# VHH binders against Probable cyclic pyranopterin monophosphate synthase (moaC), part 2

Target 1, 244 residues: Probable cyclic pyranopterin monophosphate synthase (moaC), of Pyrobaculum aerophilum (q8zyf8)
Amino acid sequence: MIVDISKKPDVFRYARASANADVKKCNTAVAAKAATVASRYLPFLHPLPLSATAWCKDGKFYVEGIAHWQTGVEMDVLFGVLVGLLGSGAVKIENLRVEIKQKQTTPPIIENVNTSEAPITREGDLVASAYGRMKVVNLDIVKNPVEKGHPIYAAQTAAALNAKRLCELLGGPCPSVQHFKIEIITSDSVEVRTFIKARDITPAPEALFSAGVALLTIWDMIKKYEKDENGQYPYTYISELHLD

## First folded at step 3 (VHH)

Design q10 (from p01 with G100S I104V; framework vhh_gocatamig_d2)
Fold by ESMFold2-Fast, scan of step 3:
Structure q10 (fold): chain B 244 residues (1-244), chain A 117 residues (1-117)
Amino acid sequence: as target 1 above (244 residues)
Amino acid sequence: EVQLVESGGGLVQPGGSLTLSCAASGFTFSSYWLAWYRQAPGKKRELVAGISSGGDTLYMDSVKGRFTISRDNAKNSVYLQMNSLRAEDTAVYYCAAEYSDSYVDYWGQGTLVTVSS
């Protein structure tokens, strides 16, 4: 379910997310755009008016966002980092995390507003696989239904639905997907593997995207159980996401 | 003012039972998701059990079949019935209230449960 936020206060909601990535150019415009429309891709997110900005510094990709709304924006900025890195040609993403999340009465200052676009090119094999790993505190919660539904089943469905939608965010041609499968394993962490086959252009970005969507869907569904007493995520993050 | 006040903690032998209670005041209790968290020495605070405003329940794997969470909206209270207690259940137990997909809005001060003989 999309949870009822109607009684929560309208206050300024701020979050900043980051990840490590080895990219030659940063597609910050795509990242900021993706953050504002994350609810169209992550099934349980609320639509909201988000102002977002993205930047790269010292091998890290950042997205920050603010909304005057009744819910937090951490999932929106995490989605922005994921899509921004994919739009920047990343084949390996490490330590995708929420750096800080706040609610406050006064508007925060948004920095780094000079966004840029980098062209994306698609060359490679017509089959691709990706692997992702997410560290969580309450691993056993992932295996059973929560208020929003069953995390694993929801993640599988969200990944499959979104395996063909990344081109809506990056622009350019969409792969004609012929086959998609996903495997989610829980032991010491949440692990995901995706495999995708396309007819006409490489689905490598889509393999990474669908794995990331699966992990973010699980994170969003269990996030109330992952927060510390200050509402932060000291232990929850996507430690690795890479293409093979 | 908002308060969550836990009670019912104490020393119990392995295999024994305890009932924890949390009395809430200062907010619209029936609208909140309520939970019991615990923190053992040297470990992170973890979710033990939760109950939605509609009464749907959620348990961590290690307590399923042993612990039962319940709520009484008329009394603004949430309870954790703990059976077949193990040494591993030794922790400070915290009552928590959350308004859907939010921060933990309110925390209790905690109550100590010690399982030993």
Scores: ipSAE 0.000, ipTM 0.316, lowest interface PAE 11.4, mean pLDDT 85

Design q11 (from p01 with D101Y S102D; framework vhh_gocatamig_d2)
Fold by ESMFold2-Fast, scan of step 3:
Structure q11 (fold): chain B 244 residues (1-244), chain A 117 residues (1-117)
Amino acid sequence: as target 1 above (244 residues)
Amino acid sequence: EVQLVESGGGLVQPGGSLTLSCAASGFTFSSYWLAWYRQAPGKKRELVAGISSGGDTLYMDSVKGRFTISRDNAKNSVYLQMNSLRAEDTAVYYCAAEYGYDYIDYWGQGTLVTVSS
């Protein structure tokens, strides 16, 4: 379910997410845009009027967002970082996390940033596999239905649907997907593996994207149980996401 | 002023029982999701049990069948009945309240439960 937020206060919601990644180009424009439309891709997110900015510094990719709304924006900025890195050609992403989340009655100061995009290249094998791992505090909660539904089943469905949709965010040609599968395992963490075949162009970005969407869907569904006393995520993050 | 005040913690033997209580004030209790979290020495705070405004319950796998969460909206209180206690249940137990699902709005200060011979 999409949770009823109608009785929550309209206040300024701010979040900043980051990840470590080795990229030669930073597609900050696609990251900022992806954050604003994250609810079209993550099934239980609320649509909201988000302002987002993105930047790269010292081997890290950042997205921040602000909305005057009834729900937090941490999942939107996490999605922005994921898509921004994929649009920048990343094949390995580490420590995708929420750095800070705030709720306040006055607007935070955010600077308008002019960004330029780096083109994504579609060279490579017509099959791809990705692996992702997410550290969580409440692993037992992942295994059972919560208010939003069953995290693993929802993640599998979201991943399959979104394996075909990354090109909507990055622009350019869409791979003609011929096969997709996903496996989600709970060990000491949440692990995901995706495999995808395409007919015409490499689906490597889609393998990473579908794995990331699965993990973010689980995070969104359990996020209430992962927050500390200050509403932050000190222990929940996607520790690795890479092509096999 | 919003307050969540826990009580009922203490020392019990393995196999024993305790009932924790959380008394709430300063907000519309019946509209809130209520939960019990615990934090053991050197470990992270984890969800033990939750109960919705409608009375639906959620439990951590390790406590299913042993713990029962309940609420009394007339008394603005939430309870955790703990049976068949184990040494690994030793922790500070925290009461928490949230309007909706996304964000925990209020935390209690905690009550210590020690399971030891």
Scores: ipSAE 0.005, ipTM 0.376, lowest interface PAE 10.1, mean pLDDT 86

Design q13 (from p01 with G100D; framework vhh_gocatamig_d2)
Fold by ESMFold2-Fast, scan of step 3:
Structure q13 (fold): chain B 244 residues (1-244), chain A 117 residues (1-117)
Amino acid sequence: as target 1 above (244 residues)
Amino acid sequence: EVQLVESGGGLVQPGGSLTLSCAASGFTFSSYWLAWYRQAPGKKRELVAGISSGGDTLYMDSVKGRFTISRDNAKNSVYLQMNSLRAEDTAVYYCAAEYDDSYIDYWGQGTLVTVSS
């Protein structure tokens, strides 16, 4: 379910997310746009009016977001980082995490950064596989239904739907998907593997995207249970996401 | 001033029962997610049970079937009924309140539960 937030106050919500990735171009416009529409892709995420900005620095990709709303924005900025990196040609993403999130009664001050679009090219094999790993504190919660539903079943469905939708965010041609499968395993962490086959263009970005969406869907569903005493996520992050 | 005040902790034998209570004041209780956390010596604080404003409940696997969380919005209180207590349940138990998915807004001071013969 989409949780009822109708009784929560409108306050300023801030978050910044980051990940390590080796990219030649930084597609900040795609990242910022993706953050504002994350709820169209993550099934239980609330729509909200988000102002987002993105930047690259020292091998890291960043997205920060602000909203005056009834819910937090950490999932929106995480989604922005994921899509921004895919739009920047990343094939390996490490340590996708929330650096900080805050709520306050006064508007936060942020510096604007200029956004730039990188060209997107699609050469490669017509089959692709991706692997992702997410560290969590409450692994037992992932295996069972929570308030929003069953995390693993929801993640599988979200991944399959979104395997066909990355092109809406990146622009350009959509691969004609012929086959998609996903496997989610809970070991000492949450692990995901995706496989996708397309007829016409490489679905490698879609393999990464569907794996990332699966992990972010699980994170969104269990996030209440992952917080420390200050409401931060010192232990929850996507440690790796890469093509096989 | 906002307060969460826990009560009901104590010494109990294995197989025994305790009911923890948390009385809240200073905020709109009915709108909050409420939870019980515990922390054993040398270990990190962990979520034991939670209850949403709508009454949906969540439990850690090791307490399912033994513990029951409930809330009474008219009394601004949340409860943890603990049955079939085990030595590994020994910990300080904390009441927590959260208004949105951003962070835990309020913590109680904790109440000690000791399970020993």
Scores: ipSAE 0.006, ipTM 0.435, lowest interface PAE 9.8, mean pLDDT 86

Design q15 (from p01 with A97T S102T; framework vhh_gocatamig_d2)
Fold by ESMFold2-Fast, scan of step 3:
Structure q15 (fold): chain B 244 residues (1-244), chain A 117 residues (1-117)
Amino acid sequence: as target 1 above (244 residues)
Amino acid sequence: EVQLVESGGGLVQPGGSLTLSCAASGFTFSSYWLAWYRQAPGKKRELVAGISSGGDTLYMDSVKGRFTISRDNAKNSVYLQMNSLRAEDTAVYYCATEYGDTYIDYWGQGTLVTVSS
C-alpha cells in the first residue's frame, strides 16, 4: 500500500460539491465544520488547512472549500455535504457530486457565505437499514487492489470504524450500537447496504452515514481513474442514498 | 511541456495481437505513473492498464491475462501488448500520465485499434 503526495504542487485548491435532498431546514454550520475535519473520518485523506462554506438553494445543498495544499479538496467538500444533510434530517439524498474542482496560483474567490443551525432530533426505530448507489466509469478497478489497497475491503473497514462516530459531528447523543452489517456489491454500479441495531436511540443517521463513508472511501481510492481530460468528475457520483 | 505520443494502432483480426507504444517527453518519466485508457464510439473513456514508477501493474478485469503493460525508463516509453483481441476491444487507445504540476492529467492524441474480419 503506497500513499505519496510529495510531488504534487503546493497551490490553491478549490472544490464545490452538491446534492439534492428534501429538508425543512439546512444545517450549514455542521456541513462546513465536517468538511474541515473530513480527514479524521475518511481513511486516506490528509489533514490540511481548509476554509469551507455551505448553503442551500432550490432543493440543493452545497459545500465549497479552499486550501493552499498539495492535494485536492473534493473529498472534503463531498463529506461536508453528506454530514450537513444528515444533520439537516435528510433520509433520502440524491446526486451527491463534485460540481467543480480547480487549481490556481492566486487565491480563489469565495462568494457564498451563509451559516445556520437546525435542531437535531433522534426519534425512530432502533433498527435501520440504508442503501446507496454510486455511478463510476471504471467499475472493474473497484473489484481489485489499487495503490492504496483494496477499495471494497477499505470501504467496509472505514464504514465499520466510523458507523458510531456521526454523533461527534452532529453534536448530539450517540447510539449504543449492538449490531452492524455492511454489504458491498458491484453490478452496473457500486451498491452498498448497511444495517444497524441500537439499544437506546435510532441509528438511522448512522446507517446512512456508514453507507456514505463506504462509497466516499471507494471514490477516494479510485478517483485518479475517474477524472476526465479536464480533471473533473462528469460521470462519478452517488446517485442515491436512502433508508430502506 | 509534457507530451505523450501513441503509435502501433491498426486493423487486426479477432484472436490477433498488437503492440501499442507511447513515447513521453517533458517530465522525469521514471518518477511517474503511466496508464492506457480506451474509448469506444459513443462510450465513456475507461482505464485499461496502469503501471507505477516502481513497476506495479493494474488491469481492467476484461483484459487480465490478455494484455500486458510495461515500461522502459531508458527510452521514456510505455507499452501495451494486446493478445487474443476481441471485437469489444475496438477503441481509440490513449496514453496518460498523472503529472502533479497541472490541472489536467496529460493525455496523448490516441491511436485507433479496430478488431474486425
Scores: ipSAE 0.005, ipTM 0.392, lowest interface PAE 10.2, mean pLDDT 83

Design q16 (from p01 with D105E; framework vhh_gocatamig_d2)
Fold by ESMFold2-Fast, scan of step 3:
Structure q16 (fold): chain B 244 residues (1-244), chain A 117 residues (1-117)
Amino acid sequence: as target 1 above (244 residues)
Amino acid sequence: EVQLVESGGGLVQPGGSLTLSCAASGFTFSSYWLAWYRQAPGKKRELVAGISSGGDTLYMDSVKGRFTISRDNAKNSVYLQMNSLRAEDTAVYYCAAEYGDSYIEYWGQGTLVTVSS
């Protein structure tokens, strides 16, 4: 379910997310746009009016966002980083995390910065596989139904749906997907593996995207159990996401 | 002013039982998800059990079948019945209340449970 937030206060919600990635160009326009529409892709995320800014510095990609709303924006900015890196040609993403989230009664300052576009390359094999790993505190919770539903089943469905939808965010041609499968397992962490086959262009970005969406869907569903006494996520993050 | 006040902690022998209580005030209790967390020395604070406004329950694997969470909306209280206690259940137990998926997380001050002979 989409959890009832109707009794929560309208306050300024701020978050900044980041990830390590070796990219030569930063597609910050795609990142900012993706953050604002994240609820169309993550099934239990609330739609909200978000202002988002993206930048890259010293091998890290950043997205920050702010909304005056009844729920936090951490998932929106995490989604922005994921999509921004995929739009920047990343094939390996490390330490996708929420650096900080805050709520306050006065508006925080966020600059409206002109974003740059970088072309995306669609060269490669017509078959791709991706691996992702997410560290969590309460691993047992991932395997059982929570308030929003069953995390693993929801993540599998969200990943399959979204395997066909990344091109809506990146622009350009959509791969003609012929086969998709996903495996989610719990070990000392949450692990996902995706496999995708396309007819016409490489689905490598889609393999990464579907793995990332699966992990973010699980994070969103368990996030209230993962925060510390200050509402932060000291131990929850996606440690790796890469092809093969 | 929101308050969560835990009680019922203490010293008990292995195999024994304790009931923890958490009395809440300052919010519309019946609408909230309620939970018990615990923290042992040198370890992370972990979820033990939770109960939704509709009565659905969630337990960590190590306590499933031994602990039972319940709520009494008329008394603004949530309870944790702990049976077959083990030395590894020794921890400070915290009551928590939350509305929605990222509201103000209300924490009690905690109550110590020691399982020792």
Scores: ipSAE 0.027, ipTM 0.544, lowest interface PAE 7.9, mean pLDDT 86

Design s06 (from e01 with A33W; framework vhh_podentamig1)
Fold by ESMFold2-Fast, scan of step 3:
Structure s06 (fold): chain B 244 residues (1-244), chain A 117 residues (1-117)
Amino acid sequence: as target 1 above (244 residues)
Amino acid sequence: EVQLVESGGGLVQPGRSLTLSCAASGFTFSSYWYGWYRQAPGKQRELVAAISSGSTLYADSVKGRFTISRDNAKNSIYLQMNSLRPEDTALYYCAAYDWESGYYDYWGQGTQVTVSS
């Protein structure tokens, strides 16, 4: 379900997310755009008017966002980092996390205003596999239904639907998907493995994207159990996401 | 209408036991996931224990001390709390979620547990 936020106050919501990635270029325009439309891809996110910006510095990709709304924007900026890195050609992403989130009655000042855009190219095998791992505070919560539904089942469905949709965000041709499967296991962390086959162009970005969407869907569904007393995420993050 | 009613709270001494009960009415009891949450003054609400058909989970702070159970015939959920500590002092809430049908989740009004001498 999409949780009822009608009793929450309209205040300024700020968040910044980051990840480590070694990329030759930073597609910051696609990252900012993706953050503003994250609710179209993550099934339980609320649509909201978001202002987002993205930048790269010292091997890290950043997205920050602000909205005056009844819910936080941390999932939106996390999604922006994921898509921005995929649009930048990343095949390995580490430590995708929320650096900070805040709510306040006065608007925060956003300093970063750089945008850059470059078309992506697709060259590679017509089959791809990706692996992702997410650290969580209480792993047992992932295995059972929560307020928004069952995290694993929702993640599987969100991943399958979104395996075909990354091209809407990156531009260019969409792979003609012929096969998709996802496996989610819980060990000392939440682990996801995806496999995708396409007829015409490499689905490697889609393998990464669907794994990331699965993990972010789980994070969004369990996030109220992951926050500390200050509403921050000290131990929840996607530690790795890479092609097999 | 859906109603969740907690009972069994009260004042207890450290090291003692207490059992909380949650009585559910107004819906098909067996189709729901049930949880116990608690909130201490000035703290964020946290999940203590949860039960679905065939599985249970516990917060690390209560593992080995608390046990959640359900009685489908009585439409009731229980939380057996052993070896109580002052830091267990909180308002305890019962909650129900229907993950299959997507109905709105329901909360009880809470029952106070105070652990002190």
Scores: ipSAE 0.000, ipTM 0.107, lowest interface PAE 20.7, mean pLDDT 82

Design s07 (from e05 with S27F P33W; framework vhh_podentamig1)
Fold by ESMFold2-Fast, scan of step 3:
Structure s07 (fold): chain B 244 residues (1-244), chain A 119 residues (1-119)
Amino acid sequence: as target 1 above (244 residues)
Amino acid sequence: EVQLVESGGGLVQPGRSLTLSCAASGFTFSDYWYGWYRQAPGKQRELVAAIHSGSTLYADSVKGRFTISRDNAKNSIYLQMNSLRPEDTALYYCATEYWDSSGYEYDYWGQGTQVTVSS
């Protein structure tokens, strides 16, 4: 379910997310746009009016977001980084994490950041597999229903739906998906494997995207239990996401 | 002044029971989530049980043995621990999320109470 936030205060919510960027140019416009519509793709995430900015610096891709609303924006900016990297042609994403999240009654001060777009390509094999790994503190919680529902079942459904929807964010042609499957395993971490076949163009970005969406759906569902005493996520992050 | 104060820990033999209490003060108690966490030496702090608006959540290792409850009139959260095992030995912490009238949200943690299960 979408959890009732009606009794939470409207305050300024800020977050910044990052991941290691192994791309020639950064598609920052796609990242910022994706962050503002993340709730359309993550099934239990609340819609909110978000201002988002993306940039690349020193080998990392960043997205920050600000909203005056009743819920945090960390999942929105994480989603922005994921989609921004995919829109930048990334085939390997490492250390996707929330760097900081803040709540305050006064507007945050942000510096102006230049944005740029990078062209993307759709050349490659008509089958793709991806692997993702997310470290969490409360692994047991992933395997059981929480307030929002069962994390694994929700992640499987969200991944399958979103395997067909990345083209809505990147623009251009959508692969004609012929087959999709996902496996989620809880070992010492949350591990996801996806496999996808398409008829006409490479679904490699979709393999990565569906794996990332599965992991972010699980994170969103367990996030209140993953915070430390300062409300931060020191031990929860997506350590790797790559094509097989 | 907002505080969470845990009590009820101690040394017990395997198979026995303990009830931990968490007393909250300095704010209106209703409508917040509350959790019990534990940390064993050399391990990260992990969730044991949580309660919010009648919904409860338990770690697999304690399901069927531990029960979380709340008493709004007493501003208290309880963890009833039955059939205790040596692996339950840890510092137990009470935690909640609170927001004030200005809209600042705070995660409050108690000092912790030691539970030792040993023969």
Scores: ipSAE 0.091, ipTM 0.601, lowest interface PAE 6.9, mean pLDDT 85

Design t01 (from d11 with W105E; framework vhh_8h63_2)
Fold by ESMFold2-Fast, scan of step 3:
Structure t01 (fold): chain B 244 residues (1-244), chain A 120 residues (1-120)
Amino acid sequence: as target 1 above (244 residues)
Amino acid sequence: ELQLVESGGGLVQAGGSLTVSCAASGFTFSSYAMGWSRQAPGKERELVAGIYSGGSTYYADTVKGRFTISRDNAKNTLYLQMNSLKPEDTAMYYCARDLGEYYDESLDYWGQGTQVTVSG
């Protein structure tokens, strides 16, 4: 389900997400745009009017978001970082996390404005496999149904529906996908493995994207059980996401 | 043991003022957003005011300019100062934890309420 937020306060919602970046150039324009449309890709997110900015500094990729709305924007900025890194040619993403989220009655001051675009090229193998790992506090919650449904089944469905859609965000050519599969395993963490076969161009970004979508869908579904007493995520993050 | 205990309600005349309070125990009060909701007979419960751990406040349009929410972290107490009361403010008033993010969810905790009746 999409949770009823109609009785929650309209206040300024701010969040900043980051991940370690090993990219030659940061595609900050695609990151900012992706954050504003995250609800079209993550099935339980609320659509909302988000202003987002992205930048790279000291080996990290950042996205900040602000909305005057009835729900938090942390999932939107996490999605922005994921797509921004994929649009920047990343094949390895580490420590994708929410650095801070805040609620306030006055608009937050955002100083980081660094907008750039990088072209995407599609060279490589016609099969790709990706692996992702997410650290969570309450692993038992992931394994069982919550208010929004079963996290693992929802993540599998969200990944499959979105496996072909990354090119809508990055622009450029879309791979002609011939096969997609996903496996989700719970051990001491949440582990995801995706496999994609395409006819014409490498689906490597789509393998990473579908794995990331699966993990973010699980995070969104369990997030109320992961927050500390200050509403922050001290122990929940995607520790690794990379091509196999 | 998490507890929220409301007090200070009563009967007041239209145009009058009243302060209700909520004593909290069993959690680190200063770390949580707190709020006041109300429910009149035959109506759904509605959030009228909220205050976040950093001190930022929210008010429903129906009470904005008339009600003031505040907190005393040293005393683990939440307050709602109600001015210019109207008969339509008549309701049972409840305090709750985490109204800013998880309104009416399984993680929210509600007190027993305190009745405010405004005559006109």
Scores: ipSAE 0.000, ipTM 0.204, lowest interface PAE 11.8, mean pLDDT 83

